# Designs tried in a protein design chat: VH-VL binders against o27280. Part 180

Target 1, 266 residues: o27280
Amino acid sequence: MDSMNVPEVLEIKRIVEESESVKTFIFSWDFRREVRPGQFVMVWDFRDEKPMSVSLIDPVRSEIGISIRRVGEFTDRVHGLSEGDLLGIRGPYGRGFELMGRDILLVGGGIGMAPLAALADEATARGMRVDALVAARTADELLFLDRLEAAGVNISTCTDDGSCGFKGFAHERLLTLEENHDMAAVCGPEPMMFQVMRILDERDVPAQLSLERYMKCAVGICGQCCLDDTGFRVCAEGPVFWSQELSRVREFGRYRRDPAGRRVPW
Short names: E, the ipSAE of ESMFold2; O, the ipSAE of OpenDDE; V2, 0.75 times the mean of E and O plus 0.25 times the DockQ between their complexes.

## First folded at step 7 (VH-VL)

Design B3 (framework fv_libevitug; at its last look DockQ between E and O 0.01; V2 from the best seeds 0.00; counts 0 for: pae E 3.5 > 2, placed apart)
Fold by OpenDDE, look of step 7:
Structure B3 (fold): chain C 266 residues (1-266), chain A 123 residues (1-123), chain B 110 residues (1-110)
Amino acid sequence: as target 1 above (266 residues)
Amino acid sequence: QVQLQQSGPGLVKPSQTLSLTCAISGDSVSSDSAAWNWIRQSPSRGLEWLGRTYYTSKWYNDYAVSVKSRITINPDTSKNQFSLQLNSVTPEDTAVYYCAREYPGDYYGMDVWGQGTLVTVSS
Amino acid sequence: QSVLTQPPSASGTPGQRVTISCSGSSSNIGSYYVYWYQQLPGTAPKLLIYGNNWRPSGVPDRFSGSKSGTSASLAITGLQAEDEADYYCQSYDSSLSGYVFGGGTKLTVL
């Protein structure tokens, strides 16, 4: 399709059950349309539209994957779909991750591992050493472990309940890791990202973080994803931000806007 | 130092409107960093959040579902205060009412409270 | 009756470690920060812990907060007589679109 803003109706080629609450929907993709890890697409189920991170980029198979966590009515409907069903996809949008250096640290929490998984694939393909700290509430919510391992990623796990790996939160586990990396990519719950960013800053590790906000237009027009004070639009200037940029964002780690525009704490 | 000073009647008749005011010193009611809350406390219901008002490019109000139909929280920038109005009160609305600043520091929390006002709903 | 569940009472002797639990659900504690308040008799609640485990200025390091899953906990080490108070947990609930409190725990120092 020529227009970036028109949804392309695509057939679900394959569905991967990542966890009880997360599915990856795989689509055929025309790679004349470039897509980068960290970018997102708008997924349209012909009733509603939601932004979703790209979790798989496979130029060899001409496929992309979108990992979706079941969290509401829209995602409930999408999770009810089967292979062969149709979805509208428009994009990709936003600023993706940049890779630099030889050694990269990925810190992901929950569904935040989705864009990081795609980044891991690219990084490893480039011959980078990739360490991934994968965090979740419980062991059964840890995502993409087999995929990451297959890609040659060194994995460290962290669970709130200690059911797998380090018992505690990602930032706590990070404090126990002494290795230095050339850069870090972070995605997950914003409180996690906030703490992780602080640690990385103290260690002088350049970090990129992917934010989640309510998005409507995805093209920087509606302002629904605008960050307070800075005017950063998550859909346009983000969702991937450098830590230096986020240091200017007062609301980061503190609150977000709900669909009604209300401040809600994390 | 930020302080909140509450004022208003401590006795209200059933079906009437409960009105309280919270005067702010050391901060602005229109501060983009703060939200101004009303909370009440009673033996039967414990601590109960009633609602808040705050300014971020424009004024916002959030109300608890339990009182949404009866509650109004209004800021007064000229006096640097905010008020609570609760309509059609019943004895169940008898409680100590607190105003509180929701202030983040790093993360949001009610860090400054008024002294509390006992409001009794009685005939 | 409260959205967040706390034990109604807790007790300890001076110097002991006491923990107060706060149980919620995925719509509140599971998804949002937890705050703790200390309320001395006849006074307004005082913010004790914010953001799950951070202390405001003036709060002794004897107080600590933790969160796991849908539950939170306040720990008091080196219990002192002055710690005798009511303690409340607080979070945000998405289903109610508002803040919610626990029922409170009366801590007695024996």
Scores: ipSAE 0.042, ipTM 0.614, lowest interface PAE 2.9, mean pLDDT 91
Fold by ESMFold2, look of step 7:
Structure B3 (fold): chain C 266 residues (1-266), chain A 123 residues (1-123), chain B 110 residues (1-110)
Amino acid sequence: as target 1 above (266 residues)
Amino acid sequence: QVQLQQSGPGLVKPSQTLSLTCAISGDSVSSDSAAWNWIRQSPSRGLEWLGRTYYTSKWYNDYAVSVKSRITINPDTSKNQFSLQLNSVTPEDTAVYYCAREYPGDYYGMDVWGQGTLVTVSS
Amino acid sequence: QSVLTQPPSASGTPGQRVTISCSGSSSNIGSYYVYWYQQLPGTAPKLLIYGNNWRPSGVPDRFSGSKSGTSASLAITGLQAEDEADYYCQSYDSSLSGYVFGGGTKLTVL
């Protein structure tokens, strides 16, 4: 409804291969336009349009990075692009993470580390102490470790198969970590986020969690990103929610919706 | 230690061209991390952004819609300065004119300002 | 009339906290970063806050910025006599394709 609803066609400036299945596409960005860690953009490949994580916000170089995991036809086409090719970007949309206090815990699963990497850069630039729990199925799928280390983040890892760090799920590793954080930011598979949220709530750690739902308009008009029971729109009231807001949402951690709006179990 | 020093006449007749110059010390007008702005201030309209010039791989200008048909901002790399020309002035163009640097990039705001030049448009 | 709306004046006593508001729309503050400038009498504006809530080097930490929706705020804690000045908010406006300023707030320290 604003001028920001029209995609801007941008040239891919650089591509960083983060893993076999994840690439970060870097674009020049007009930093008069606000972009916050946890907001999303809609990426248009001239056929289809999908919401994507921002993993790099670099005002000094006037660059943003969008991290994309190859998971289907759209992302396969985007992964086939080269530097100099074009993509449409509209946004950013939604509510980003809010930083508070001096000590922050990040809990990221898989590609969910993308928005948390951007948040870590901002938090360290503000002088906060940052602990990150980086989770994946295998060591090869742990993302952004070198970048986080270079930023001074204290990293703990876990893998389902034990190939790196703690063997097990993120919430199991979390039980063994220090409990003295002022806040937490969580992003990853929704079942993981649900379990992590319960632990953080018990510890009285304020937590913000980033949800993924199907999106079409991205500005709250079409209703495709709505959460049951509350009417919260992920594209308008989220994608980042406080744990208190999510505790009122029956569907969280239990089911999702496909592009047709049908309820699908996790 | 970046400093902007403005110069130019303080009195301009209606229908003529207002011309001001901003000299830069401690930085380069061709810096690829800075943008060079003109802003004016009057009691009736307050602070009003007029436009900017900046260099990446080439020179760009952005002009406020309200003055776009009358304004030109030019860099001069040999003198390390940038200028403002505003054509066909009227008494409504009477204001204190400021030059300002945005550094670094578009995000960081206007961190250095010139001293200001009162320009009166009157016959 | 200014695109961004500020109260024309504010006041406080030394040591108090004062907040100056800046109200805009989705075409500016709602989508674009907010900046704050301090202008002492007879001088050019000075950058006080950029990127909604960052302080440039040399700006005391008693100045802070925040933003919510289409509104922004400048807070000054531990108010001091030297804080008496005009304060302006600034953003970009997509409908005007340019930078826009608030009308300014004259802060008086009593």
Scores: ipSAE 0.374, ipTM 0.756, lowest interface PAE 3.5, mean pLDDT 88
ESMFold2 (binder alone), look of step 7: mean pLDDT 92; pTM 0.943

Design B4 (framework fv_libevitug; at its last look DockQ between E and O 0.52; V2 from the best seeds 0.00; counts 0 for: pae E 7.9 > 2)
Fold by ESMFold2, look of step 7:
Structure B4 (fold): chain C 266 residues (1-266), chain A 123 residues (1-123), chain B 110 residues (1-110)
Amino acid sequence: as target 1 above (266 residues)
Amino acid sequence: QVQLQQSGPGLVKPSQTLSLTCAISGDSVSSDSAAWNWIRQSPSRGLEWLGRTYYTSKWYNDYAVSVKSRITINPDTSKNQFSLQLNSVTPEDTAVYYCAREYPGDYYGMDVWGQGTLVTVSS
Amino acid sequence: QSVLTQPPSASGTPGQRVTISCSGSSSNIGSYYVYWYQQLPGTAPKLLIYGNNQRPSGVPDRFSGSKSGTSASLAITGLQAEDEADYYCQSYDNSLSGYVFGGGTKLTVL
């Protein structure tokens, strides 16, 4: 395991401005190394290391993309980097999404659209019909709309302030959408995911949800990413879970954990 | 259709250099989507990867740790071929040697193999 | 010994299902794609499975691959006499910075 715990130092090949607060960092990648939508990598800036979802999987160009929202000191430092600068990458890790059926619903809030954009590319490549509900606080924070449209995804939007699409929360917009899907994939703020999961459960739509927790080892040894009630490790048994797995987890949607493992409210 | 044709001597004396050539038809040794490999096979070791050469913006070589100090793989763009040199051979280097094309960018693996060349190392 | 571990032999009768295992570690199969090759007597290896479970054009659908954790498996259904061959798994190993093969499995059709 020690050879797998050392980050590989990679050059930033390209940077894509996805929004005012989100950049996608693109690296050359050897695709003999397996990568699946919903998996994550640990990004090391030579001072700290944080988990980030894979948002672009492009074997034709031999590239992966990692989308990062500027929210604190680590992400501020990474956003200050330029093409040609170096980052450490280890992974990918975790359980990715499973596709089934012919019709899939994606529900993404903010940066949660990143892993769903990668999933949309795979789903459309398989010939599935893909509907995406893209949510954000404001129109300027809606992510990946052009990419999803180019992939043939049917897009619905909502914004908290009503500046684009439906005015309101993702779960409120979901109530206005047709219910004819074989499965759903959900990623975004955990309170949003909880509300969306309850609606999908009432409609008997199988759902997979991607969780974020504090991670240290990323391989399930340190216990920092564990969920209450089940002992599931987000980095090993997740980050993608079926809704049925999460229905027994009392912390989901109620609180989160800080880097010291203490419970804090959402 | 892509074909790989091997050539070279089948008998090499100990301490000398094993030298083989793989000629490519239907593809280019400088293709930026392929890598060109040497693999050997013996009853005691089975299949053993030795190394590869490939071109992107420049030429790269990767060599197996077990032979890194003795191996050289060279492309020849004018003849559309690539070669294997293995220095200081011993009887443990007796094997059938294969060249193979690899398409690493789409996960396709080693999809075209040469016919194989038995090389015996003995005095 | 081989970095990837395969049983040295397997056997079956025509029409039967046979499975060949390939055991590795987190430095190879656990993190990298698995490939399978078929080698008929006196011939070069032939790519049979790539990307864990994909078949090249011309490979019959009775051949299938799978991967779980640090192990991979090749399954052959509807066993045929012409399936008698040696089978090798292959992956990349990060600790060795190179490709690694299994020791091979000789499949006998009785």
Scores: ipSAE 0.012, ipTM 0.587, lowest interface PAE 7.9, mean pLDDT 86
Fold by OpenDDE, look of step 7:
Structure B4 (fold): chain C 266 residues (1-266), chain A 123 residues (1-123), chain B 110 residues (1-110)
Amino acid sequence: as target 1 above (266 residues)
Amino acid sequence: QVQLQQSGPGLVKPSQTLSLTCAISGDSVSSDSAAWNWIRQSPSRGLEWLGRTYYTSKWYNDYAVSVKSRITINPDTSKNQFSLQLNSVTPEDTAVYYCAREYPGDYYGMDVWGQGTLVTVSS
Amino acid sequence: QSVLTQPPSASGTPGQRVTISCSGSSSNIGSYYVYWYQQLPGTAPKLLIYGNNQRPSGVPDRFSGSKSGTSASLAITGLQAEDEADYYCQSYDNSLSGYVFGGGTKLTVL
């Protein structure tokens, strides 16, 4: 049995309240074990298990962070936890982001900023110029702004209601931004990602996008996260995909499958 | 600049204890950001990790399974050094021994090495 | 026998590209970072690559590391005479609860 598939019971070292609905849980991490931005872990609260993206990678403090949005019963329970409480963590899993070039654009929506925040840290540490377009429905849902700013990221914000930054959607804001990036990383609501990808493709900017699907096993066995037509498993071949790969995925930006296997429109 | 200076005898008799010391300059043995390792190299066994010591709120030791029953790595905060003791040595323990630091800035690669000490186990 | 498998030797002429492979398993390279060390004759190993593909300060950009699955590779472009050395890959093995090294590759510059 692969040891990485056995959950490790870890103590919550710290909790950062990112917003009203998002908390980052920080754990001690053995950094001999590889972890990359864009990868996810399976979080086990001893009742249920859910995939969560890694949002913090700090080898100096020997810590990783997992940002969790309160959206259901599982996350409600997790949000009720305190520092010192225990969670099961197994992983990391999936394909993470790759960095290339000198200038990178990050486009994130809501909790999608979680993996991108980790990527931003790595990119800035490598001396890359990082621009981040941070989108949310409202100003109070914008995530990681202080963290990104501290890292030297150039931030542009947009909100659906105009409460902060550009009033509108991420793809609309993107149309107003200069075309000077070597690559882009995108994560957020799939309709947003779909529109952003189209713009980036038109601009010939290589782009990586992180997908969210229902995942059960996280090891490419159960097939619950399999994308139609292509057979891509989000947990194995993803969750990070190149735009060229996603261009082959017809369901992308259109629908996903629910736990029962039914097509559910976005 | 961080430097590691090794010291200890180069000749040890069979069944005796091999003892080496690694003095640290430019860093602290009790630094939360570092781990301190012993590695040996021989023609027959190549590079072989033996173990490490490090401080994270308390002291930890990790030992290779191959030498776990015979090895002790001890930090000395007063002298800012750490030592290797390998008991019941045999000719198979003949090797060049290295101390090395792991540092998080290099993703815990062994970025600083001692000069190496040839230890020969012979009657 | 070394847990990680390297070719015992490699060679190239000045200016050429040379690659050194390092093969492991899911218990080591598949799950943990890979490091590369350069060892000149009579000297201690020197960290050449960390974190699969990162170069420490002072290491020329001619050296690059890559990792895919359970295998890693060190690439040297623009081979120079000074590159003649032994090269070792290293990772951690969870099943052995310890660091593991490759058997080393002797690189000869012809």
Scores: ipSAE 0.636, ipTM 0.865, lowest interface PAE 0.9, mean pLDDT 93
ESMFold2 (binder alone), look of step 7: mean pLDDT 93; pTM 0.950

Design B5 (framework fv_libevitug; at its last look DockQ between E and O 0.72; V2 from the best seeds 0.71)
Fold by OpenDDE, look of step 7:
Structure B5 (fold): chain C 266 residues (1-266), chain A 123 residues (1-123), chain B 110 residues (1-110)
Amino acid sequence: as target 1 above (266 residues)
Amino acid sequence: QVQLQQSGPGLVKPSQTLSLTCAISGDSVSSDSAAWNWIRQSPSRGLEWLGRTYYTSKWYNEYAVSVKSRITINPDTSKNQFSLQLNSVTPEDTAVYYCAREYPGDYYGMDVWGQGTLVTVSS
Amino acid sequence: QSVLTQPPSASGTPGQRVTISCSGSSSNIGSYYVYWYQQLPGTAPKLLIYGNNQRPSGVPDRFSGSKSGTSASLAITGLQAEDEADYYCQSYDSSLSGYVFGGGTKLTVL
C-alpha cells in the first residue's frame, strides 16, 4: 500500500470559525504531494474516521484547510478540539474538479461551499472570472463570503428565508442569472445539485458536481459508496462527476444508501 | 532576483571528500518558504537528486537513499549559503553538481539553479 | 534505470505539436506533483512546468503540462527551433523518500 493510505498524525495549526456550525481546521501540508479542489481526506480523531473535503489549499504557507460542519458525534468531538491538538489525516482521495475556460460559475449550498472555496482560489489565481452563487438556509449559514470576496469572486447569495440575498433556492436564483459561463462546479444538498444540473444542461454549460456518500475505505474497495446501476464508486471515480456521468446515475437527487445499505430518500 | 553561485574544487581524489558551496543572493537560506537542494547530472545516471535542507521553525535535512550514508548538507546563515559534503567519493561520483532552490509559490519546483560545477573524481 | 520513464528522443518540424511522455507509478506521479525542466546544451535545467500544468513566469503558453493517473505529458505547440533541448520530468517518490527524475528526452527540431 502507498504511504498515502496511512494516516499521518498532524497538529491543528489554526482553527477558523466560519459559522456557528462550521470550523476550518488548518494543517501543515507537504506540497510535494498533490492535492486538488474537490478531493477529500479521511479525518481520524483516534476513535472514528470520516471523509472531509479540502477547503483551503495554500502552497505559499504550506497549508491545507478542512472545513467541518457539526452534525454528529464525530464532528462534535472534532469541534471540541483546539489549536495544537492532533488529528489523523490520510489522503487526499478521489477525483477533484477540473478547470476549463475563462468564466466559471460556482454553485454551492451550505458546507458544499467548502470544496468550491478551494476551487475559487485556484480559478482566480489562474486569472479566471469566477461567479459564485452561495446558498444557505439562513444568512448566518452562508460560508466563505469574505474569503471569496477577497479573492475577487463575484458573489450572489440566496437564502431559504430571504435573510440575505435572493429569497429562495439556488436553482431558482440561477434561473435569474445570465448564461455566460464556460463551466460550472456544483456542491451542496443533492436535491439542489439535481435541479442546478438540469438548468445547466439546458443551457449547455458543462458542469461538475461533487457528490456526498457514505465512505468507509476511501480507496474503492469496500463498495459502501457505490452508486446504483453504474457501479461508480464516489471515493474512486468521484466525488466530482461530470453532469453527463451523473445523468446515468438514477439515484442521483433521489436517494442514497445509509451505512446499513438501505435506501434513504433525500 | 534570486541567484545561486556555486564554488568548490572540480577535482577530487578517490576516497576523499567532495565539498561544494552554494551562495544565495536575493533570498535567505533560512527562509520558511524555500528548500535548498543538491542535484547532480552524469551521462550514466542522468539527473539525480542528492538531498535538501530547509528551515521550518527548525532545520530539516532530507537525503537520497543512494548517498545518505556519505552526504551532509549544511546551511550557513551567517554567510547565507549552504554546502554539500560527499565522503568517500569514487569515480562514480563524477558529475556536474547543481544547487537549486525550491519555491513554494511554484509548488516547490526547483525554480532557481546554480551554474553547475563539474566534479571529476580521479587519482 | 530512471524511476520515471521518458522516451529517449522526440522530433518535430517547426510549427508542429510535440508531446513528451513521462510514466511513473502510484508512489510518485500517481500521488505527487510533476515538474518539467528544459535544459539547453551546457546550461542548468530550467523549470518549465510546475504543479503538473502550471507555467512559471516567462515560459511561453506553447508549453503545457498534463497528468493522468501515473503518467504525465509535456506538450509543445508551435514548435520552434529554440525548443531544441533536453526535457526532464520530475516528481517525488514516497517509496524512495526522495525526488526522482526521468531519463530525459532529447527533442530535435527538424
Scores: ipSAE 0.824, ipTM 0.911, lowest interface PAE 0.6, mean pLDDT 94
Fold by ESMFold2, look of step 7:
Structure B5 (fold): chain C 266 residues (1-266), chain A 123 residues (1-123), chain B 110 residues (1-110)
Amino acid sequence: as target 1 above (266 residues)
Amino acid sequence: QVQLQQSGPGLVKPSQTLSLTCAISGDSVSSDSAAWNWIRQSPSRGLEWLGRTYYTSKWYNEYAVSVKSRITINPDTSKNQFSLQLNSVTPEDTAVYYCAREYPGDYYGMDVWGQGTLVTVSS
Amino acid sequence: QSVLTQPPSASGTPGQRVTISCSGSSSNIGSYYVYWYQQLPGTAPKLLIYGNNQRPSGVPDRFSGSKSGTSASLAITGLQAEDEADYYCQSYDSSLSGYVFGGGTKLTVL
């Protein structure tokens, strides 16, 4: 009825501290409702509402997890919550990742590994071989490594400062990895995703990339999540796009827009 | 291997209560990973979900709107079974009635069905 | 009247591909997983597809499911005589707060 477009108030069942700045909030979830890796939910703390990617989809335990990086007032308040506290959740919304083939490459930067961790669980459950390139600025920001290892994912790491794994950017590390993948899924800082997309396109690897934009309605009406040149709405036609769709978007990887519509460099 | 065995009368008079029982072997009615459903089938309506019962921290019931005022589904943990009661029946309630397990959790569908019980509502 | 719409019948010859459609709305198929059941004559329904497109153990890979928008489809390739059965789609409907089935499709193998 009105439960899909109005936040449902849910109890935080469990909190996992993924790093100093990232927590995963786990809720019981009704798995009659479809949830796909790459979809997002709107999280309501009774004052404000922000989009967050689903990072755990566990239909056997009837649990979903939402990973949130502390980056501002809203996320500071949410990080201050405890197990048993309440949050509003509406959704899920958007287009998720599609799996194809037998061999998948995941390329995640920072919190962008959150939806890819959910995808890795699904891919391994289907018997796919999963390689993950996990990138961060520093070793302490590399996310989900233990979870990915437990799932049987073959992990490569890189850090900007060289504190763990390859020293450098994700796209530089990608050039040194095997090219035998049927598809790739990419999520992270938009400049990283642009560079990774270029390499994957040159290798003729089908790639899906997950974008973040400012959202208000989450159902495609308000226009706040639109991409330049195409009119694509990230909340409706995305957040996951094929590389072919993004190759024609002039703003992708080059600039972003603030809530007032002003062009701002990445 | 999980099996569902149905029992109950095949003939019920109008205005009376239809009562059926589904006995569970190989699983527990109080399993927190399962939900226990009743479905009926008739030539005019096809398959029609009636309701389910399940246990998490307590017992819950969900009933189809079409029968909500007349239906009760009860678990019995001591006998490892669950029952259907449908009050005030009419000939339109004539159908084959099935019980079904939904396991594990809500995602995987109704994986085990009982054998079916034809219930005729007639004077 | 069924909430989910299926054609009442379908037919094919052995070896052919046949598809069975299931049409719903945003309150069901558009937001909720789709399931398919096969019912052979004189038997209870059997789960054939869960989670839109997943097969339980023991269901041959010539059965496949798909979903687009508010519609779902069951495809059967390499059609065999034993596939002659009734096929039902099923989902959850938020407006009705309950499970809903399609009206069923009788598949005849010619």
Scores: ipSAE 0.591, ipTM 0.824, lowest interface PAE 1.8, mean pLDDT 89
ESMFold2 (binder alone), look of step 7: mean pLDDT 93; pTM 0.950

